# Designs tried in a protein design chat: VH-VL binders against Flagellar assembly factor FliW (fliW). Part 24

Target 1, 154 residues: Flagellar assembly factor FliW (fliW), of Carboxydothermus hydrogenoformans (q3adg3)
Amino acid sequence: MFILRLFSPAFGEIEADESQIFSFPEGLPGFSHLKKFLLIRHRDNSPFFFLIAIDEPEIYFILIEPSRLLADYHVELSCEQQGLLHLSEETPVLSLNIVRIPPEAKEMIINLKAPVVFNLQEKIARQIILDADYPVRYPIPLSKVKEKADAGTK
Key: E = the ipSAE of ESMFold2; O = the ipSAE of OpenDDE; V2 = 0.75 times the mean of E and O plus 0.25 times the DockQ between their complexes.

## First folded at step 13 (VH-VL; framework fv_sonavibart)

Design n5 (from z8 with heavy chain R32H; at its last look DockQ between E and O 0.90; V2 from the best seeds 0.78)
Fold by ESMFold2, look of step 13:
Structure n5 (fold): chain C 154 residues (1-154), chain A 126 residues (1-126), chain B 103 residues (1-103)
Amino acid sequence: as target 1 above (154 residues)
Amino acid sequence: QVQLQQSGPGLVKPSQTLSLTCAISGDSVSSHEAAWNWIRQSPSRGLEWLGRTYYRSNWYNDYAESVKSRITINPDTSKNQFSLQLNSVTPEDTAVYYCARDIYEWGNYYGAFDIWGQGTMVTVSS
Amino acid sequence: DIQMTQSPSSLSASVGDRVTITCRTSQRINSYLNWYQQKPGKAPKLLIYAASSLQSGVPSRFSGSGSGTDFTLTISSLQPEDFATYYCQQSDTFGQGTKVEIK
């Protein structure tokens, strides 16, 4: 069952149910006033997601699941960070990274330093700055994304 | 290139209102990729963030707790400027005042001030 | 309620020296740590953002590192134009500054 419909200039009419809605208790940095977001996977078997602000749907972010593309990337949260997200060993989690695709660029730029971490059970999420020395601007060729995604579909 | 140019009086009497203006060139005060800040610096308090104004589909303000009851920051889109008003000033408000832009990439806000105005020395004295 | 303390508060160095400045926060905060350089009579200038990212136009002799509550700014080989005061900043809080002076 659909629980809301909203219009986004970038996506048009969107129909969503409760399972796709996440609460961001602190919003996102620079958007602290936006507390509720809709998470949509780009399509089945895609590493890309869209995170759309429910109260201001012209505002959205492109996210990627890096585990399929970056074998050495590991998200390790401190005890305090795990507590803020109500995480335990049994809690289903999803970790996604904000990306930007510059105009006319053949690369996307990933923020590996600060993933957005989703508690899939309680439907809360936060952007977390990792202790590990990861870059906030990690370029990866779009051709490599296509190659890794194709290999991962098998 | 983006530049910030400050203007306003350098001497203000106690109990009056300090008013400063920051003119923006090379960017827009209504850019949803920026936030526009006031920061002051004094020997006794060091660098002190005062507040910001920014547009994200609506206009928002954030103010430092220490000045929240006395401060107003307003954008002026027609002149591409933003202002600082600090009411009921005392000699403790004597400082160099800077306007500054937050560094921002779509989706990533670093909280870093990448462009600063030239500074305005404001003395609060009789 | 976050306190930021830089160490040392002042140092004297010669051209060519490796200079290390530390910034400690009283507790972990979920925000980026940034570094600035300020010369007398001038506004601060952003050097490093997000702990280790070099701002455009800043020489590669500047580098930043650290996480959690401990952060470091390093100047690998001090140049004459590097004598200045350096500040760390996180969220709406600045460190007290570290003055780097000519020996």
Scores: ipSAE 0.682, ipTM 0.869, lowest interface PAE 1.3, mean pLDDT 88
Fold by OpenDDE, look of step 13:
Structure n5 (fold): chain C 154 residues (1-154), chain A 126 residues (1-126), chain B 103 residues (1-103)
Amino acid sequence: as target 1 above (154 residues)
Amino acid sequence: QVQLQQSGPGLVKPSQTLSLTCAISGDSVSSHEAAWNWIRQSPSRGLEWLGRTYYRSNWYNDYAESVKSRITINPDTSKNQFSLQLNSVTPEDTAVYYCARDIYEWGNYYGAFDIWGQGTMVTVSS
Amino acid sequence: DIQMTQSPSSLSASVGDRVTITCRTSQRINSYLNWYQQKPGKAPKLLIYAASSLQSGVPSRFSGSGSGTDFTLTISSLQPEDFATYYCQQSDTFGQGTKVEIK
């Protein structure tokens, strides 16, 4: 089994397997040059993930599984968007959203307008701007998030 | 408060190099949450993005295809500024030139220019 | 290359009027649309980012909507200071502008 070993200043030494590596053919907005990322769940049953740039491990993003917090949030992709990710009805998909946690803030800010969608079969991913009218800044109390993370449920 | 202050000559002869500088206050040219751009405006071409420079663990540049072969945007961390160099200018390069900052929230790039310099009219003429 | 078309190119309106400007892109891209206001001799000013988010300090009478290839800027009640040229922008491309003039 292939094992990736890298050092990230934020996380230290990281070991991961190839199933955690995703290609971003177009990179991420603002980081178009970064084409490969490591996706790591924060902890078992945690709604949080880290997306770490493999070529520049100093760069990472915090992602969250929105279904764990928002029951009415649904990601609908256009046919074109599905095509970009090689998605079919049988394709296992993971949709996560980038979050910002400002220092000393009581709320985290989630971008619901532009989730990061992962094709778990082909290991490709893209941040996609949805047609649906979702906010780019959706505040959630950290207390609520912490409860979900600690409980490991829902 | 973030401010951009432009400087440079407003007259350039054909075939020469257009050079402008944008001084940054209230932010850093090497900020991980910013990109620094040059945009020009003319009656014939409207608003036209020319290029950007930004730091993300390393320095990067993006240039418009229309000027890619002639343009250089350089950061100067010591002076907290960035410059525009456009070589081999022609009258078609006559425009008001603006430096501008992109809005970037970590993980969210909107491609929006929230801070602008005052603009510099540059005329290419013999 | 992306082409952006604003409609109308110019319009005349009175104070208090509802003003609507449309921006249409030639193709759908995965980038946010933004709106700017520009007055003579001044740099453009960001009004709306990410299609519908109001920039800090911008009056609430300004709003943006749309998705895909069709976007709209709305001024609910035009004020004297709103007479200007408005631009849409997506990625590195700007619209040709819409001049809002006093009737």
Scores: ipSAE 0.800, ipTM 0.922, lowest interface PAE 0.7, mean pLDDT 93
ESMFold2 (binder alone), look of step 13: mean pLDDT 90; pTM 0.937

Design n6 (from z8 with heavy chain R32Q; at its last look DockQ between E and O 0.56; V2 from the best seeds 0.68)
Fold by ESMFold2, look of step 13:
Structure n6 (fold): chain C 154 residues (1-154), chain A 126 residues (1-126), chain B 103 residues (1-103)
Amino acid sequence: as target 1 above (154 residues)
Amino acid sequence: QVQLQQSGPGLVKPSQTLSLTCAISGDSVSSQEAAWNWIRQSPSRGLEWLGRTYYRSNWYNDYAESVKSRITINPDTSKNQFSLQLNSVTPEDTAVYYCARDIYEWGNYYGAFDIWGQGTMVTVSS
Amino acid sequence: DIQMTQSPSSLSASVGDRVTITCRTSQRINSYLNWYQQKPGKAPKLLIYAASSLQSGVPSRFSGSGSGTDFTLTISSLQPEDFATYYCQQSDTFGQGTKVEIK
């Protein structure tokens, strides 16, 4: 167990332990040089997460867990894609989608085509382009997100 | 609105350095939503990506393995341009050379080249 | 070694025809596939990015589909300005091109 300490302009001083650190063997697209990220949930009842680059913590991504907002969205990985993430049937997995919230907008834009998939056992992650015909730019009203989050975890 | 204007000599002698420049208007070479590429095209090799430079809090370069030992791509923020230098050229380096922008959306890198320069025919001949 | 092959290498068609061009790679590349049009003496022009997304200013008769190792560009009703060479591209690799000629 280690305590990671870093400063981010967006988040200030951050302390985290090793369980929140993920290795990205290929980085993220457009950020292939950033191999280690810190994953932080926004708050206890939120579907939002932050993914913060450890080596350049001014760089971060907003991720959303889509399951309660988008009931028809399914992440199905090919056998090859599962191999890239060292996944087996028993491996605990988290799948999150990068979202952009434009300034002063009432919508967020989700990349449903390419979720970030986390192997929670080995602490590796990759952005995976799905075979399913999902859009790379899917708008959803922020009001819908608040309503689903306020409905709780039941 | 964004335009790329290439310049540089069209004839280079073998063993010398091929040097080209791409001037950017309507965008910034230091844009964190872009990367700046060189691509060449010849009848024998078709379209061939050579490399790119881009700014993501720091400057980065990626180079194609086939030319990695001979290529340098440099940004120039004061002139808003980027350059190609290819050392020790041979007749196999004869091609039309293009500069091109690819696009990022925050977190989404498509690797698509949406804006291209006009092309520069470069002949390597003694 | 990853290879990217377009089919056919050339075709002849008439105005109004439906044209289909295929791009196949020898193994999956974890990156988006893009399509370009090139006319003689001009730089390539982006048509489709991320397999199926239409670039701004490109007519809706162009469409893209596919995933994994097999991708398709379709022109639903060929127009005179569509006679050109078409290329697919994924990451740093381009297909060899498909020349669409007037019949």
Scores: ipSAE 0.638, ipTM 0.856, lowest interface PAE 1.6, mean pLDDT 88
Fold by OpenDDE, look of step 13:
Structure n6 (fold): chain C 154 residues (1-154), chain A 126 residues (1-126), chain B 103 residues (1-103)
Amino acid sequence: as target 1 above (154 residues)
Amino acid sequence: QVQLQQSGPGLVKPSQTLSLTCAISGDSVSSQEAAWNWIRQSPSRGLEWLGRTYYRSNWYNDYAESVKSRITINPDTSKNQFSLQLNSVTPEDTAVYYCARDIYEWGNYYGAFDIWGQGTMVTVSS
Amino acid sequence: DIQMTQSPSSLSASVGDRVTITCRTSQRINSYLNWYQQKPGKAPKLLIYAASSLQSGVPSRFSGSGSGTDFTLTISSLQPEDFATYYCQQSDTFGQGTKVEIK
């Protein structure tokens, strides 16, 4: 089994397997040159994830499973968007949303308009702007998440 | 309150270099939640984005393809400003030039220019 | 190259009118659509970002909608100060503008 060893200033030494590596063919907005990311869960059963740029480990994002916080949030992709991610009905998919957690903040800000969608089969992912009318800035009290993320916000 | 103040000459001769500066107040050129842009406007070409500079652990630049070979945008952290250099100008580069800030929320680029400089009319003429 | 087409290029309206401006892109891209207002001799002013989010300080009579390749800016009740040119923008591309003139 392939093991990736990475040092991130924010996280220290990280070990991960190949199943946690995702290609972003288009990168992320603002970081189009970064095509490989490591996805790690914060803790077991935690709704939080970290998306770390493999080529520049100082760059990372905090992601969250919105379904654990918002019962009515549903990610619907157009056929075109599905195509971009090579999604089919049988494709295992993970949808996460980028969060910002300001220092000493009592709330986090979630972008519900543009989730990051992961094709878990092909290990490709993309941030997708949804057609649905969701806010790009949705505040949620950290107390509602049961666990506080300490990674901070960039 | 964030403000952008532009400075530089309004007249440039053909083949010379257009140089403008945008001074930032109320924000930092090294802000990780902003990008600093140059945009120009002319009757013939409308609003045209030229390029940006921004800091995200490292400095990055994006340039429009139309001017990529001639353009340089540099931040100056010591003065909290950023500059535009456009080489080998022609009359086609005559326009009102704006510096502008776009908000970058980490992982989300809206491309929304929320703060603008006052604009600088630059005429390229012999 | 992505083409952005605004419709109409110009319109005449009266105070109190509902004004609708459309922006169409040549292709769908993963970038947000923004709207600006510009008055003569002034820099553009951000009105709407991310298609439908109202910029701070902008009157609520302005609204944005749409997705994919079709977007709309709406002024529910035109005010005297709203006579201006409006631009849509996506990624690094601007529309050609829509001039809203007094009838």
Scores: ipSAE 0.794, ipTM 0.916, lowest interface PAE 0.7, mean pLDDT 93
ESMFold2 (binder alone), look of step 13: mean pLDDT 90; pTM 0.939

Design n7 (from z8 with heavy chain R32N; at its last look DockQ between E and O 0.39; V2 from the best seeds 0.61)
Fold by ESMFold2, look of step 13:
Structure n7 (fold): chain C 154 residues (1-154), chain A 126 residues (1-126), chain B 103 residues (1-103)
Amino acid sequence: as target 1 above (154 residues)
Amino acid sequence: QVQLQQSGPGLVKPSQTLSLTCAISGDSVSSNEAAWNWIRQSPSRGLEWLGRTYYRSNWYNDYAESVKSRITINPDTSKNQFSLQLNSVTPEDTAVYYCARDIYEWGNYYGAFDIWGQGTMVTVSS
Amino acid sequence: DIQMTQSPSSLSASVGDRVTITCRTSQRINSYLNWYQQKPGKAPKLLIYAASSLQSGVPSRFSGSGSGTDFTLTISSLQPEDFATYYCQQSDTFGQGTKVEIK
């Protein structure tokens, strides 16, 4: 069932439904007027996602799910930050991190300091700057990512 | 190499409009990965961010609350520049005015100003 | 209103000294904290962005740390060219500056 059709220079024609659309009340830093994004998983069980601006689909971000890939990484939100996302104990949440994968590179760079946190129930999301002293540029070899991603999909 | 070159008069009478221009080389005023800012500095109040203009799917402006009623920042894509107009100036608007670009690192916006114009001293005096 | 306070407002130091400057905000802002150096008659120069990331071309003796409401800029071994005024900035707010003078 289709509720949205888009053309993106990077992805071609895209068809999606309401469950893939998120509202960003504050946008993303540097893109504050882009309020709605389409979230697409790269493949089933892939740790990678694409976040595509609905109003300007040439703008997109690559996100990674850090959970099993980076076992010691913890997203701990303050009470204020949880309130901004309308989070309670039972709220289903997804936390993803922006990555950069340079062409022909052997590694990717993750922003661990500022995850994008999704309220899966209300379909809202925000990028949150954590109190923990995580780096904004965390390199990981792509061979390590493929090895861990393959293990997570087996 | 990105450079910002400012121009405009250095003396303005009270109640008139202060007008400055910032010309951009090495980048585009319509870049979807940049924002173009005006910041001023005076001995009494230090550094003050005034506002910015930027292009995403359309043109947007953000203005500091302290000047929001008097300020306009306009892009000019044909000349690759952006302007500042500050209406109804008083001697308290005397300052060095800078234009500046935000730093952007693919997928990450830090709100830091990495490229600055040379500065324009503006004196508001009768 | 967000208040952003640097400490100290001024200090005197000698070449080779370790210098630490602090920046405190009245409340958390969901924005990155950045540091600048300014010499008289010149525009500010970005040193550190996102609390701890060194801007390209800035010497490694400069470092930044902190989170939430408390941040520091450190110069591990002061050089003659480091005598200047230093500013923190977060979102649309700047600190009042810290002047580092030669002894």
Scores: ipSAE 0.600, ipTM 0.838, lowest interface PAE 1.5, mean pLDDT 87
Fold by OpenDDE, look of step 13:
Structure n7 (fold): chain C 154 residues (1-154), chain A 126 residues (1-126), chain B 103 residues (1-103)
Amino acid sequence: as target 1 above (154 residues)
Amino acid sequence: QVQLQQSGPGLVKPSQTLSLTCAISGDSVSSNEAAWNWIRQSPSRGLEWLGRTYYRSNWYNDYAESVKSRITINPDTSKNQFSLQLNSVTPEDTAVYYCARDIYEWGNYYGAFDIWGQGTMVTVSS
Amino acid sequence: DIQMTQSPSSLSASVGDRVTITCRTSQRINSYLNWYQQKPGKAPKLLIYAASSLQSGVPSRFSGSGSGTDFTLTISSLQPEDFATYYCQQSDTFGQGTKVEIK
C-alpha cells in the first residue's frame, strides 16, 4: 500500500495513503500550479478537513461538511459541471466548503457559493461555483460546531 | 482605510521602460488576503488587466499574456509598495494605468478589485 | 479567448427609471463576475462582486444576478449620481462597458 509522508509546518509530519490524494486539474484559485492535494479529516467524525498542497505543504485549506451544519444547503451541479468532474449517478462524491477561521474569532466564514467537489472514485476534485444563489461569505458561530478547529488561521 | 497612491512619469519614449509605483496604506503588500494588480485603460483596448503580485507563504506573480514578455511587477515590503515595469514600450502602451487591490480570500479568488489608485496617464511618444 | 459582451453599449434613461445591463460571456468559466461603475476621470468603483454580492457602501438600488454565461446588473431606480459607465468583469477580462446617459 502506497504511503505518502510529508512535512507541513502547520501540521508536522503527516502520513497518508493514496486514497487521500486528489488531483486538481486546474488547481485552486490563486494556486493553479498546485495539482495534487492531500485531504485529511481533522478528527474522527469531525466536520472539518484539511486540504494540503503536496508540492507545497505550507499551503493548506480548511474545509467543512456544510450538510452537518446547514440542513437546507444542497450542492447541485449542472451537467457541464458534472462532466468536468466525470461524475455519474453512481459516482461517490464528497462536497466540502472552504472556511476561514480568523484568529480568536467566534465565527467562521464559509463559502457556500463555491464548494470543493471530490470525485472519490477517480480522485479528482474542483472548486465549483454553483448556479444557486448562495452567499460567498456565510458566517457561522464556532459554537454551533461540535468540534472547534484549532488550526484555522490563514 | 486602505489607499493606493501611484507615482511615476507620465511620458515615456518608445523602446524605453515604463515604470510606476503604487504605495499602499492601511494594508500590507504581504497580506494573504489581497493581491496587488496593475490595470490599464485606453479607448482602443478598454480596461486591460496586466498582472498581479501577491504573497501566500511565497511570492507569486501572474501576468497577462499580452504583456508577459515585457512586464515585471515587484513588491517592496520595506516600503509597503509594489511597482510596474513595462519594457520596450510602444504607442500602443499609451493608457491610464491603475494599481488596484483584489480581494483574495484564502482558497477563493473573486477577482474583485475593490481599491484603486488614482490612475496615471502614461503617454508613449517620441 | 473569452469574450465578454455587454448590452447595450449605451442607453438613455431618466431619474427614477429601472435600468438593466446585461453581460454575456462567450464561454462558461469557473470564475466570479463583478460589476463596476466608472465616472469620467475616475477609477472604476466596485459595485457587485461574485455576481450578486453588494460591495460595502454601495446603495441597495444596485443588484446583480445571473450565472453561467448570462449576468445582469440592475439599478432599481436610477439616481442622478448613477449616470456613468458600467463594466462587467470576470477573471482578468473586462467588458467593453455600458454608458448610462441622461435622457
Scores: ipSAE 0.769, ipTM 0.911, lowest interface PAE 0.8, mean pLDDT 93
ESMFold2 (binder alone), look of step 13: mean pLDDT 90; pTM 0.937

Design n8 (from y7 with heavy chain Y54W K58N; at its last look DockQ between E and O 0.81; V2 from the best seeds 0.72)
Fold by OpenDDE, look of step 13:
Structure n8 (fold): chain C 154 residues (1-154), chain A 126 residues (1-126), chain B 103 residues (1-103)
Amino acid sequence: as target 1 above (154 residues)
Amino acid sequence: QVQLQQSGPGLVKPSQTLSLTCAISGDSVSSYEAAWNWIRQSPSRGLEWLGRTWYRSNWYNDYAESVKSRITINPDTSKNQFSLQLNSVTPEDTAVYYCARDIYEWGNYYGAFDIWGQGTMVTVSS
Amino acid sequence: DIQMTQSPSSLSASVGDRVTITCRTSQRINSYLNWYQQKPGKAPKLLIYAASSLQSGVPSRFSGSGSGTDFTLTISSLQPEDFATYYCQQSDTFGQGTKVEIK
């Protein structure tokens, strides 16, 4: 079994298996040069994930499963977008959204317009701008998020 | 408040090099939350993006295909500025040149230019 | 290469009018559409980013909508200071502009 070991200033020593490594063929917007990322869940049953750049471990993003907070949020990809991620009906998919938590803020900001979609089978991922009319900045009170994170419940 | 101040000559002879500088205040040229661009505008070609430079652990550049062979954008961290060099200019390069910053929110890159320099009219003429 | 077409190229309107400008792209790309205002002798000013997000300091009479290849900028009630040229932009490509003139 392949084990990835890396050091991140924010997280310290990290050990992960190959199933947690994803290729971003086009990188992420603003970081197009970074093609490999480690996806780790914050803790068991937490809605939060960390996406850590393998080549630059000091760079990381906080992701969240919005479905756990927003019942009416649905990610619908076009055929073209599905093709870019090699998705089929049988492909296991994970959709997460980047969150920003400003210092001293009482709310986090989620981009619902552009989720990061993971093909869990081929281990490729992409941030995709949806056609649906979702906001790029959706505020959620931290109190609600923390409750979900601590409870470990959907 | 972030401001961009342009400088450089407004007249360049054909075949010479166009050189402009954009001084940054209120932000860093090596900011992880910014990219620095040159854009020009002319009646014939409209608004045309020329290229950008940005720092993400390393320095990177991206250039428009139309000028790729002639263009260089260089950051200067010591002066907190970035420059445009366009070689072998022709009258077709006559335009108002702008430096501009991309909007970047951590994790969200909109490709929007939120801060602009004042513009520099550059005329290529013998 | 992406081609962007704005419509109309120019329009005449009066203060208080509702103004609508359309931007059509030649193909869909995974990039946001933005809108700018430009006045003579000035640099473009960002109005809307990510198709529908209002830039800080921009009046609420400005709004953006659309997805895919069709986008719209709307001025709900035109003000005297709104007479200008407007540009859409996606990735590194700009539209040709729409001039809003006094009727």
Scores: ipSAE 0.773, ipTM 0.917, lowest interface PAE 0.8, mean pLDDT 93
Fold by ESMFold2, look of step 13:
Structure n8 (fold): chain C 154 residues (1-154), chain A 126 residues (1-126), chain B 103 residues (1-103)
Amino acid sequence: as target 1 above (154 residues)
Amino acid sequence: QVQLQQSGPGLVKPSQTLSLTCAISGDSVSSYEAAWNWIRQSPSRGLEWLGRTWYRSNWYNDYAESVKSRITINPDTSKNQFSLQLNSVTPEDTAVYYCARDIYEWGNYYGAFDIWGQGTMVTVSS
Amino acid sequence: DIQMTQSPSSLSASVGDRVTITCRTSQRINSYLNWYQQKPGKAPKLLIYAASSLQSGVPSRFSGSGSGTDFTLTISSLQPEDFATYYCQQSDTFGQGTKVEIK
């Protein structure tokens, strides 16, 4: 198990376990050239994560774990999609959604239609477009996110 | 207000190079939240995506397989424009050529062309 | 590669009619499906992105739905300015078009 060291303009020097590195075989849409990312949680028990490109660490994404905020949100993958991620019933999986925070807004915008799904065993991940009719732009006030995140730790 | 203005000749001889330019106003060709495309339309092939260029720390290109060996798309940041070169044209390259923007939102890529140039009819004929 | 087929290729309708246009892909797509309107001599205009999201400035009589391999564009009450050709698109591929004509 190796310790990864990298520098990010936004985060400074980062020391992380190589087990936190995920391979994105097709990258992310708009960033298809970025094949390896470091996934770190914002802090213990936070619904937020950062996904940092290892080869271009000035590039990063903010992800949210929606299960702690949106009780009716369900990520259902087709058999084909499960195959692309090498998933079996025993495989531990993490599903996170990309968020955007407009510069002047007190809200964040979540893409509920296309979660980023992580195979935690093989350390591969892909962005998956769900069959369910979820919005690609789901606004939620930041105050509501903070309130629900705090309540979820109790 | 973002606008795309095309320029270039409407008549090109076979075996020559088709060259078109798309000028951008209200946005930057190096914007991290855009990619710049060329699309053509003909009665035989309908709408056909040709390629794109975009900037993310570096410049990148994607080209359609059908034209990959003949196409070049170049950005020009000083003039805030991007160009299309299609080499060795034949009459099958006769079409209306459009430049178009699609939008990237840091991991949210819809592949939708939200702003189009006015179109340039290009005829390849001797 | 993925083929996209629109149905019908052409239709005739009257002002006020409900119009539906179908786009079928040869296999499940891993990309967003988008819809465009094109009038003669003009560039296409984006109507719907990501299957069901209405583009800014587009009238609410336009809507989209579908997933997997089957997608629809619906015009709830056809207006005179809606006589045009409609295209679906995903990734780098467009449908062949559906021409909506005056009956």
Scores: ipSAE 0.599, ipTM 0.840, lowest interface PAE 1.6, mean pLDDT 87
ESMFold2 (binder alone), look of step 13: mean pLDDT 90; pTM 0.938

